VH-VL binders against q9h9l3. Designs and how they scored, part 46

Target 1, 176 residues: q9h9l3
Amino acid sequence: PRKMVAIDCEMVGTGPKGHVSSLARCSIVNYNGDVLYDEYILPPCHIVDYRTRWSGIRKQHMVNATPFKIARGQILKILTGKIVVGHAIHNDFKALQYFHPKSLTRDTSHIPPLNRKADCPENATMSLKHLTKKLLNRDIQVGKSGHSSVEDAQATMELYKLVEVEWEEHLARNPP

## First folded at step 1 (VH-VL)

Design U3c (framework fv_unasnemab)
Fold by OpenDDE, second read of step 2:
Structure U3c (fold): chain C 176 residues (1-176), chain A 122 residues (1-122), chain B 107 residues (1-107)
Amino acid sequence: as target 1 above (176 residues)
Amino acid sequence: EVQLVESGGGLVQPGRSLRLSCTASGFTFSDYAMDWVRQAPGKGLEWVAEISSEAYGGTTYYAESVKGRFTISRDDSKSIVYLQMNSLRTEDTALYYCTRGYYKDSSGFDYWGKGTTVTVSS
Amino acid sequence: DIQMTQSPSSVSASVGDRVTITCRASQDISNYLNWYQQKPGKAPKLLIYAASNLQSGVPSRFSGSGSGTDFTLTISSLQPEDFASYFCQQYDSYPLTFGGGTKVEME
């Protein structure tokens, strides 16, 4: 099996005005799309805005949510030593307050061959939803019940697999 | 190709209103947060407002300097973001840029329009 | 609000020079910092995101470093097209805020 995982996180609003994005759910899938991790996470600060419409997070999900510090440890354990694939992944790492080594990170929002395959400008940043629709003919992030981090992580992995060989060769020639 | 085109700028007196528009193309507009950033003549950049994508709830954020006076909104069917500016002040004079925000959080404005000039003067 | 302080406000340099611009945040913003380049009469251009990641299409002579409160933008070998103003911007929390800018001028 490949030492590759895909990650996606959902965040809620904390702080005095809810302007701070805090991790509230994290999903990790393996190369085959199998779920390795999918937990609701309790932020250390009071939640002001659940942002349910996009996050899918509700108050009830926080009742038995895993405390952030514990969840972070669990997640880091999974990520350590792996190639981590994500879309705009720096936002996920920000929420995790953890940053994976660049050499082991793959951001599908910044892979020119992927954009080219989708008939998009190579240097443009395209949404996961758009790329998924164009390249996988699959609709994600539909409805008003919020995003599914599992679905997004799986889509991200599938997208990366389309350009994996080419991109890994590129990175080998041009290490970050 | 991603393009952002601002319009609606002009000369107005203090206390008056103005509505800016930004027409987007070349990407799935509804997937992105949109921001307004302004730059007074010979000065630096100042973030003004953001509106998240509908998928992210269409939440709006404002700089304190414009809160209560400016309103950001969007029409995804037309790929347009608006900035309604009321109770304009002389200090609102600036070139107003429309820029594309990042996913979830604003983590980099990767595309900008050419801007539209707003001048508030007696 | 988070205040971003850039230094210097201006710097004179020659082609081939190493140029360093600093940005300091009033509080810890982790790596939630972007760098922009702006040429006269043009809109800003994103150079670096998340403190140290090079935006697509940006030359490798540009690099960003730092975390917490102190950040640095470095141009390893200044090129003629690099004479411009540069701005840092934090996205740790709203309101989003920019640094005051640094103008890189020809010596």
Scores: ipSAE 0.016, ipTM 0.661, lowest interface PAE 5.7, mean pLDDT 91
Fold by ESMFold2-Fast, scan of step 1:
Structure U3c (fold): chain C 176 residues (1-176), chain A 122 residues (1-122), chain B 107 residues (1-107)
Amino acid sequence: as target 1 above (176 residues)
Amino acid sequence: EVQLVESGGGLVQPGRSLRLSCTASGFTFSDYAMDWVRQAPGKGLEWVAEISSEAYGGTTYYAESVKGRFTISRDDSKSIVYLQMNSLRTEDTALYYCTRGYYKDSSGFDYWGKGTTVTVSS
Amino acid sequence: DIQMTQSPSSVSASVGDRVTITCRASQDISNYLNWYQQKPGKAPKLLIYAASNLQSGVPSRFSGSGSGTDFTLTISSLQPEDFASYFCQQYDSYPLTFGGGTKVEME
């Protein structure tokens, strides 16, 4: 395929009452699901809320974490010029403070054929967990350790592969 | 020999400021996060603040009771961590300990100074 | 904030007794819990880190167990030097919080 990667980020809460989402982990996998990048990332701002139940991030992960500026540079070198697949990927790009071209972006939370295969309304935003269970018969984001961004990135790539041919043809006829 | 030596405590009136210092020796200071923990007379331990190493951004964390009033900072060239305490309240009266914080996968406050006493009274 | 509830607040014991102190977190902290010993007029000393790991130099009569929300510190056979206060501390999330302490007194 045309140099495609999948990304999933974990965010922690910073700013007033922990309402700002700041990057705290990023995982990137290639088309076959092999890990290209997986690092804990130290936000430049005070962490108010680790959101551990969802993020899997704890204080101890921050001790060896890569500073945001350095991590961002490493991540952007991997993403630039590639087709990037994600689920609700706008949140990941916002946390990275990065703009990726729409023509090279694939968001599995906004692909109508994927929802249709899962017996879900085409315009609904379905969770990664739901789509993965319905279409791949696999449970992700289970247990008390929080989400695995590697597991989520791998699942996201596999979901995209189910509609890749159909969706790439659609995009060729209807450029974004 | 790892040593942490606190200084700067004293008697001060409510609303005033104090600056505590902690001089470290016997280890690579710049590798470690540093923390302040206090203990009011006859009471338990209360964590106050932490500062990460400069390699990890020098990020700071505070207990809610001191947020906005206290500032933790460090000078790696001198192996000193500071606690700037503004708008002091009688409730801030305590023995203030400097502790060596986390580094890599290590856990717990493995070294403590003897503490410096802060008394806030009119 | 994560609240750490420690019990009992005080216990009277004799040399040779088994002493158990409990610590309960208000939410799941996995194994991110430390135990400290403090003798009168002295700074605290780290006994156990990550719920069950004995700090180097600490006697084997001390042990820690638990995960999630419920944790215990056990002294299998109390010695004269063990009469002290004991504190648990979570490091799962900021702010870091300590239990209220348990004073182990001579009966």
Scores: ipSAE 0.006, ipTM 0.547, lowest interface PAE 11.3, mean pLDDT 88

Design U3d (framework fv_unasnemab)
Fold by ESMFold2-Fast, scan of step 1:
Structure U3d (fold): chain C 176 residues (1-176), chain A 124 residues (1-124), chain B 107 residues (1-107)
Amino acid sequence: as target 1 above (176 residues)
Amino acid sequence: EVQLVESGGGLVQPGRSLRLSCTASGFTFSDYAMDWVRQAPGKGLEWVAEISSEAYGGTTYYAESVKGRFTISRDDSKSIVYLQMNSLRTEDTALYYCTRDFTYYRGSDAFDIWGKGTTVTVSS
Amino acid sequence: DIQMTQSPSSVSASVGDRVTITCRASQDISNYLNWYQQKPGKAPKLLIYAASNLQSGVPSRFSGSGSGTDFTLTISSLQPEDFASYFCQQYDSYPLTFGGGTKVEME
């Protein structure tokens, strides 16, 4: 079988009025939840809005952060050729300026069996926090200082494992 | 000058073992995944194995034909990648190339540097 | 495993000819395909990465196109040094796999 990793990225606001989402942290974990990558990343553009309430990013994290171009190369090296699991993962790929094959992408915000197990409408987009509480009985994204991308990536992998067998079977019968 | 030099090939009997080495120079070896690719006489290319850097988990990957028999490993302090080949078969007879796996813009990966290869002959 | 099928297995051509080599993947590999050139007795050389990107130092007469499952390598005006074997390679999934090769021979 193909190797699997889970990813979660944090973005800050750059560009006019901070409307552009730029990568500022990326965490990648393996199937067992071990951290393969976790770095603060310096965007090439001026940070207008740290979005700290959600991102957990502060100016102090940028002082020794890995430049975007270098971090991107490192991250893509890990992701290429693997099944990549994420939650609303399109946003992470957009921030990385990266196209990952749909056949190798697993988005836990769009897996009907996962919602079914959580007693949620199958085609609704549920938050990672809600699914994790319902299915793993664990509180994530707690506190006022933003999210932990490591915690989010670990939770995402654990959620996918709950439906892995049935979802892989579904994808084999209904290729994306 | 970026260079890869393979060694350790030779003539062996079926069922025996060989260890191939590939010494890298002219670049920061520890930053790159390394691969082995082989070519049987008069035949095409066959990918054998890959090893990622320690920073990327040191993950190893193998072709189905060699799983359980071959082991890829690396020594970053010496800039060497190894291929331990056990239970050799006549169909393992090939020229074995060491390659650098380089990531380009937009997440593309390619074998941009190749050694000249080392010949392995498994005689029955 | 992803099977890579090249056609033709060999082609006879003359200097100045336009040569087209095709490569088909058994499943969608997006643009995760490379092309290599191998001359007799030499190690392979990277020509094109990510389906269409020309490697530095490779002449502009070489071009690649395609996405998904169907890919093409084109040599617009064949030169004497282009008589060689050509291989496609996918890097979408492990195990990495090569096409069977296409030998471009002098007519």
Scores: ipSAE 0.007, ipTM 0.466, lowest interface PAE 16.3, mean pLDDT 87

Design U3e (framework fv_unasnemab)
Fold by OpenDDE, second read of step 2:
Structure U3e (fold): chain C 176 residues (1-176), chain A 121 residues (1-121), chain B 107 residues (1-107)
Amino acid sequence: as target 1 above (176 residues)
Amino acid sequence: EVQLVESGGGLVQPGRSLRLSCTASGFTFSDYAMDWVRQAPGKGLEWVAEISSEAYGGTTYYAESVKGRFTISRDDSKSIVYLQMNSLRTEDTALYYCTRVGYEYYYMDVWGKGTTVTVSS
Amino acid sequence: DIQMTQSPSSVSASVGDRVTITCRASQDISNYLNWYQQKPGKAPKLLIYAASNLQSGVPSRFSGSGSGTDFTLTISSLQPEDFASYFCQQYDSYPLTFGGGTKVEME
């Protein structure tokens, strides 16, 4: 069986009016929740909006941040060949300017059995925070310090594990 | 043009059964969850039942008021969603709408004109 | 079940008026709320989804706001075609539930 990792990224605003989402932190955990990667990342463009309330990113975190190109290489090395689990993972991949094979991607925001387990509409996009609370009875993304990408990645992995068997069987019958 | 057309409504006595149909056209029916929503005369909207896409398991959900009595089903080959209503009660009297549920966001973006069900002794 | 309390049940207004409708959820539903418009003798029409997103084709005078338990639908300047009933609907969890509705009628 292929190894699984979970990924979560934090983005800051760059470009005109800060509307461009640029990678500023990336966390990767293994199946057991152990941190494999957790780095602040320096975008190639000037940061206009740190989005600190959500991202948890502050200017001080960028002082010794890993340049994007270097970080991207490190991250891709970790992801290659793995089943990558994430929540709304298309945003992470977009920020990474990298797209993992669909057959090896698991997006917990689009797993109907997961929503069903949480008594949520199957085709609704539920937040990671909401699912984590309902299914794991755990509060994440609390406080005013912004999100923790490590915490979010771990939660994402735990959520997926709840439906792993069922979903993997489904995917085997219905390859993307 | 995307549209839904309900049929099968009518006047029935309490305890009887009725089967509603909703025929979809103008979109890939099998990709969407379908719902029934009813509205009693002069009253608000009440969710009745939902059936998910077969690709996602075709799971069914029901309001407590109709559990055990109503059954939602679908025939993707015909682009039809059904509502089998058994053991009808006077409080089931309503205009019954079928609706399409979006999959990007969860909303009911397409509605039929409805079919009227009247349960009276 | 999640109860949706909508207020007011009815409101009399004139063309050009600002109209505000509120919907309160019995528990935190995040932004999992839709707004629908229903004209007399017609099926409901989607106006706002996910609390604040305007559905395609809906005039910009309509707006939605709120998160958690308190939500608001606003018509900035009421037009003749806006006299109708409006309903909120949560999709945080089954069973799906609607608000009681608000009838906007001509003064």
Scores: ipSAE 0.317, ipTM 0.778, lowest interface PAE 1.7, mean pLDDT 94
Fold by ESMFold2-Fast, scan of step 1:
Structure U3e (fold): chain C 176 residues (1-176), chain A 121 residues (1-121), chain B 107 residues (1-107)
Amino acid sequence: as target 1 above (176 residues)
Amino acid sequence: EVQLVESGGGLVQPGRSLRLSCTASGFTFSDYAMDWVRQAPGKGLEWVAEISSEAYGGTTYYAESVKGRFTISRDDSKSIVYLQMNSLRTEDTALYYCTRVGYEYYYMDVWGKGTTVTVSS
Amino acid sequence: DIQMTQSPSSVSASVGDRVTITCRASQDISNYLNWYQQKPGKAPKLLIYAASNLQSGVPSRFSGSGSGTDFTLTISSLQPEDFASYFCQQYDSYPLTFGGGTKVEME
C-alpha cells in the first residue's frame, strides 16, 4: 500500500487588484493527522490582498516565510509517489504549479459516496466546512481570523477515512 | 465608434436619491468592468465604484465615502451600467463619469462626457 | 487605502520645455499605475498604463517610468495642446485612488 497524506493550502491575492491566487501557506498531514509540513510561503510577486478573513495570513507571517521555489521543492518531495488527499485539490495543485497523477489523487469535494453519507446530492461540490460538520460533528473554519490549513488538512484526511475502503475498491475496479 | 453616454444627473436636495445611467456602444459591453469616477467642481478625480464582468463574478466595489449609500449594477442585454445614489450629501456634488476597464491591462481607456449631480438645499 | 501623492500641484512651462511630474504611492504598488490627461471641460484621456506603456495614439513625447512607490511622467518637448491637468492612478488594490493632479500652465 502506498503512503497517504492530506494537503491544504492558503492563497493570497497577487497581480492587479489581487486577482491572481498565489500560494502563501501549505500544510501536509499523514494518515493519523500528524503534521509533516506546515510553512508560510513567500510568493514571488508582491501581495496585493492577504485575504486574511479566509487565509489567516498577515504581513507578519511573510517576514521569515520560505521562498516559493524552495517551498515547492520541499512539498513536491513529500507528495511524490504518495496518495494525496485534498478538498478541491486542483486549486492547491494549481497554486503549486504541479500536476499530481490522477491515480494517486483523492479529492473529497468529488467523492460521491462521501456526499451520500452527508445526505447531499452525489454530484454536488460541498464545502469542507459542511462535510466536516455533517459527518464528523466538528466545526472548522470558525470565526473571522481566517482558516487553519493544518485544521483543514486534518479534517480532510478524517473525511476520506470514512469512505477509504469503499472508494479504493471502486478505483481499483474503475481506474482513472 | 466606442462610446459611453451618461445621463440622470440633476439638482437634488440632501437626503434624496438619484439614479445615473451610462449607455455603452461600439464594443462588447459584457467583456468589461465598468466604473464610476466623480470630480467635484474645481477638484481632482475620485473613484466611486466598479462592477466586474460576469466572467469575473459580477462583483461590486465601492469607495468608503459611498459604501452603503450607492449601488452599482449593470444590464448587459441593454449595455447599460447604473449608479443608484441614496441618502445624498452636499459632498456628493460632482460631475460623474462612466468609464470602462478591460482585464488585459486594467486601465480606463474610454470615458463618457459626464453627468452633473448637484446636491443643495 | 493607498494614498497617491502627486507633485508639483502646478507648473508653469513654455512650448518646447521638458516637464516632469512625480507620483508617490504610500505602499508598494508594483507597476500598477496609469497616467491620465484632462483638458478643461473635457473627460480624462489615458496616456500611460502599467507605469511605462504608451497608449495607442498618444504622442511619443510622453513617457512614464518607475516601479514600487515612485513614478514619473515626462513630456520631453511641451506642445500647445499639452497644457492640461495630469493625474496618476493606482490599480494595485481597492479602493482605486488618484493623485491630486498636476496642472501644466503657460508661463
Scores: ipSAE 0.174, ipTM 0.683, lowest interface PAE 4.0, mean pLDDT 91

Design U3f (framework fv_unasnemab)
Fold by ESMFold2-Fast, scan of step 1:
Structure U3f (fold): chain C 176 residues (1-176), chain A 122 residues (1-122), chain B 107 residues (1-107)
Amino acid sequence: as target 1 above (176 residues)
Amino acid sequence: EVQLVESGGGLVQPGRSLRLSCTASGFTFSDYAMDWVRQAPGKGLEWVAEISSEAYGGTTYYAESVKGRFTISRDDSKSIVYLQMNSLRTEDTALYYCARHEYFRGSYSDYWGKGTTVTVSS
Amino acid sequence: DIQMTQSPSSVSASVGDRVTITCRASQDISNYLNWYQQKPGKAPKLLIYAASNLQSGVPSRFSGSGSGTDFTLTISSLQPEDFASYFCQQYDSYPLTFGGGTKVEME
């Protein structure tokens, strides 16, 4: 079977009024939740809004941050050819300026059996925080200092493992 | 010693064009964003445009008053930043400053040139 | 655009005086505010960045405070070389915008 990793990225606001989301941190964990990558990343665009309450990013984190081009190369080497798990993962791939094959992508915000286990409508888009609380009985994204992308990536992998067998069988029967 | 030297200012009629240049020395030009800031006679400062370094994507930003008329660009091989000003209006009359922009622990203009005067009149 | 309102527009002061200049943003800009000094006939000079950080080489009599929408620049004991105009500038969002300036002049 293909190797599997989970990813979570933190974005800061760039561009007019900080409306553009640019990568500022990326965390990747393996199947067991061990950290494979966790770096602050220097966006190629001027940071207008650190979004610190959500991202946990502050100006001090940018001082020794890995330049985007270098970080992207490192991240893509880890992701390429693997099954990549994320939550609302399209946002992470967009920030990475990267297309990952749909057949190797698992988005925990769009897995109907996962919502079913959480007693949520199958077509609803539930937050990572809600699903983690309901299914793992764990509180994540606690406090006002921003989210931990490591914590989020670990929770995302654990959520996927709850439905992995069922969902992989579904995908084999119904290829993307 | 950090130096920024602006040139290209002058007297021009409304509707015409001017290109301003700013030559930098004494630092690694390619590592910094660059700004143009203007000051009308007897008035305060108005930020005009910014261009980031290539490491930050070479992105450009403009004040609403100049969008579509002015273009900021840079030539890192010559350590020059330019401001191409088209469709000039009497309201564009000002002293135009070039400034080095630093993103370390903030976002600020830490060194400025002496400016070049642009007068738009009939 | 974020509008920056400075007060007063001018202040007459004597050497040794404590001078306070205020800057108000039309919306929350956190601590994303700079202060610049401009002497007559000269280019502006950075004094303070990120609301309260003194730029290297700037005398300690200058200090900045505030966050959100209200900011203050203080000169604790005015010196002859401090008679100048002072401008705040927000960098929370583009376009960058300056306050209208405060002229500190001899009385």
Scores: ipSAE 0.005, ipTM 0.499, lowest interface PAE 14.2, mean pLDDT 88

Design U3g (framework fv_unasnemab)
Fold by ESMFold2-Fast, scan of step 1:
Structure U3g (fold): chain C 176 residues (1-176), chain A 121 residues (1-121), chain B 107 residues (1-107)
Amino acid sequence: as target 1 above (176 residues)
Amino acid sequence: EVQLVESGGGLVQPGRSLRLSCTASGFTFSDYAMDWVRQAPGKGLEWVAEISSEAYGGTTYYAESVKGRFTISRDDSKSIVYLQMNSLRTEDTALYYCTRSGDYYRYMDVWGKGTTVTVSS
Amino acid sequence: DIQMTQSPSSVSASVGDRVTITCRASQDISNYLNWYQQKPGKAPKLLIYAASNLQSGVPSRFSGSGSGTDFTLTISSLQPEDFASYFCQQYDSYPLTFGGGTKVEME
């Protein structure tokens, strides 16, 4: 089977009203939760809103951050040819300006068996925080200082592992 | 000016189909997720469906009450979002609003005036 | 589905009053909550996004607070144009859900 990684990105607000989400941090972990990549990333556009309560990103993190173009190249080298796990992962791929094949993409926000195990509606999109608390009995995204993309990526991988066998068999029978 | 204009509403019998359209102007339509929200006469707001921008994969989401019957789609070249409504029920009677959403802060900051759908014999 | 409960369902108030509207989520939604205002015969208008951020062009008498499950919209000094219905809305998970609404009526 192909190698599997989990990704979580943090975005800051750029553009009018800060409504555009621009990549400002990316963390990638392997199947066992070991960190393969974790860098702050400098957007090419002026940052209007750091969204610090959720992103955990502050101006100080931008001082030595990796420029977007360079970071993107590094990240894509890690993702290419691998099964990539994420939560609402289309947001991460958009921030990376990247297309990853659907056949190699696993989105823990859209896996009905995972919601079923959490005693939630199978077709609802549940937050990473809720699924992690219900299924792993672990609190993530605690406090007001922002989220850790490393912590989120690790939780996402662990959640996927709970349904991996069942879901991979489903995908083999029902290719995307 | 930034605006959304809904059309396609009307009186339709139960079990029939209707397609709503929403034309956007004054902003880069392709950068935004688009939503449909309905309001039955004298009642509150009920979210119906969302379609993400192409950069986010054009992913669609539906309220449980309409899943399997309604289909949201978009045509970025024309700046139009659609709601195809099949197997209509009397409970679908409402004023249907088209809205745009932000990517991270999923707020609906622009709303149309709405188009009325009445499902009755 | 995440259920959003608003209280009160209606409130009678006079110009100059402080009005407080509460919204409770059936589960933790962090700060993923918006507030909208709707006047009779009009489409809703965004007032506050991400629980506490005031939308551009909205008067400073409006403020939002809270996180987790309990949220509050406050109008510090009610003006004649503020008599309207107010709705909270969560965007933590799909389906997106609205509160039942609070009607602020003239006393």
Scores: ipSAE 0.005, ipTM 0.496, lowest interface PAE 14.0, mean pLDDT 88

Design U3h (framework fv_unasnemab)
Fold by ESMFold2-Fast, scan of step 1:
Structure U3h (fold): chain C 176 residues (1-176), chain A 122 residues (1-122), chain B 107 residues (1-107)
Amino acid sequence: as target 1 above (176 residues)
Amino acid sequence: EVQLVESGGGLVQPGRSLRLSCTASGFTFSDYAMDWVRQAPGKGLEWVAEISSEAYGGTTYYAESVKGRFTISRDDSKSIVYLQMNSLRTEDTALYYCTTLDYYGSRYFDYWGKGTTVTVSS
Amino acid sequence: DIQMTQSPSSVSASVGDRVTITCRASQDISNYLNWYQQKPGKAPKLLIYAASNLQSGVPSRFSGSGSGTDFTLTISSLQPEDFASYFCQQYDSYPLTFGGGTKVEME
């Protein structure tokens, strides 16, 4: 059986007006929700906007953070050959400047059965917070200090497990 | 404590060159972007140039008024930032400040030196 | 280049007065604006960053507001140490540009 991990990244704003999303934290958990990786990451570009309300990242977290190239290497070693679960995961892969095979990628923001279980339209993009509340009866991303990427990765894995059997069967019949 | 000490200013004739230096201490110099800001006598502040940290590519930026004439560079082993000023003009006469840009936070100037005076006159 | 127009160029005020300084950008800079204070013979000091955030150690009588193209620095009750020059600065794009400055003088 292919090993499975869940990932959640936090991005800060770089580039003109802080419109570019650059990786500043990455958390990876295993199937049971145990942390395999959790590091603050120093972007190669000047940070214009910490986006702290969402990212939870402050200036202090960037002091002694792992440089992007080193962090990227460590993260890719963990992801390579595994099924990677995420929510709106294309944003994480773009921030990592990484291509992960579609056949090994699971995006909980684009799994119709998951939306159906949450009584949401199958083709709607639902937030991780909403799906977690509806399906797991748990509040995440609470408070004023920003999101915990560990908490988000754990919730993402648990959401995927709700539809894993059904969705893996669908993918076997309809390979991407 | 953080210190920035500018040097190299002086009286110079139009068309000549001058190199300013700024020696930094009290912080991890290689982690900071470094800027030069000048102030003509009795006038306001004018940003001149920036060099990013090596982690951010050592990218350089210049004000239009100095582009092609001034070159900013850094030596992280010595904690020095330089401003090489070529083809100097009378309008380059100013007090030149060395300052650090806070790349871990909002984009603002955290620390300033006392400045070094450049007078371009015949 | 983004031009920063600051007004007034100077203002005469007394201790206890409310002082308002305005800064206008030639194009939308969102909230990418800082305010600095400069006392005679000294280097500038950061007061406010990202339009409205008070720098640590700066007295609460200073406040910043605005977004887009129009920004305001307010000193709610002027103190003797506040007689100084004030500059806005945009960091939306290079080249970085400063306003022309406002000198707050004793009346």
Scores: ipSAE 0.000, ipTM 0.481, lowest interface PAE 14.0, mean pLDDT 86

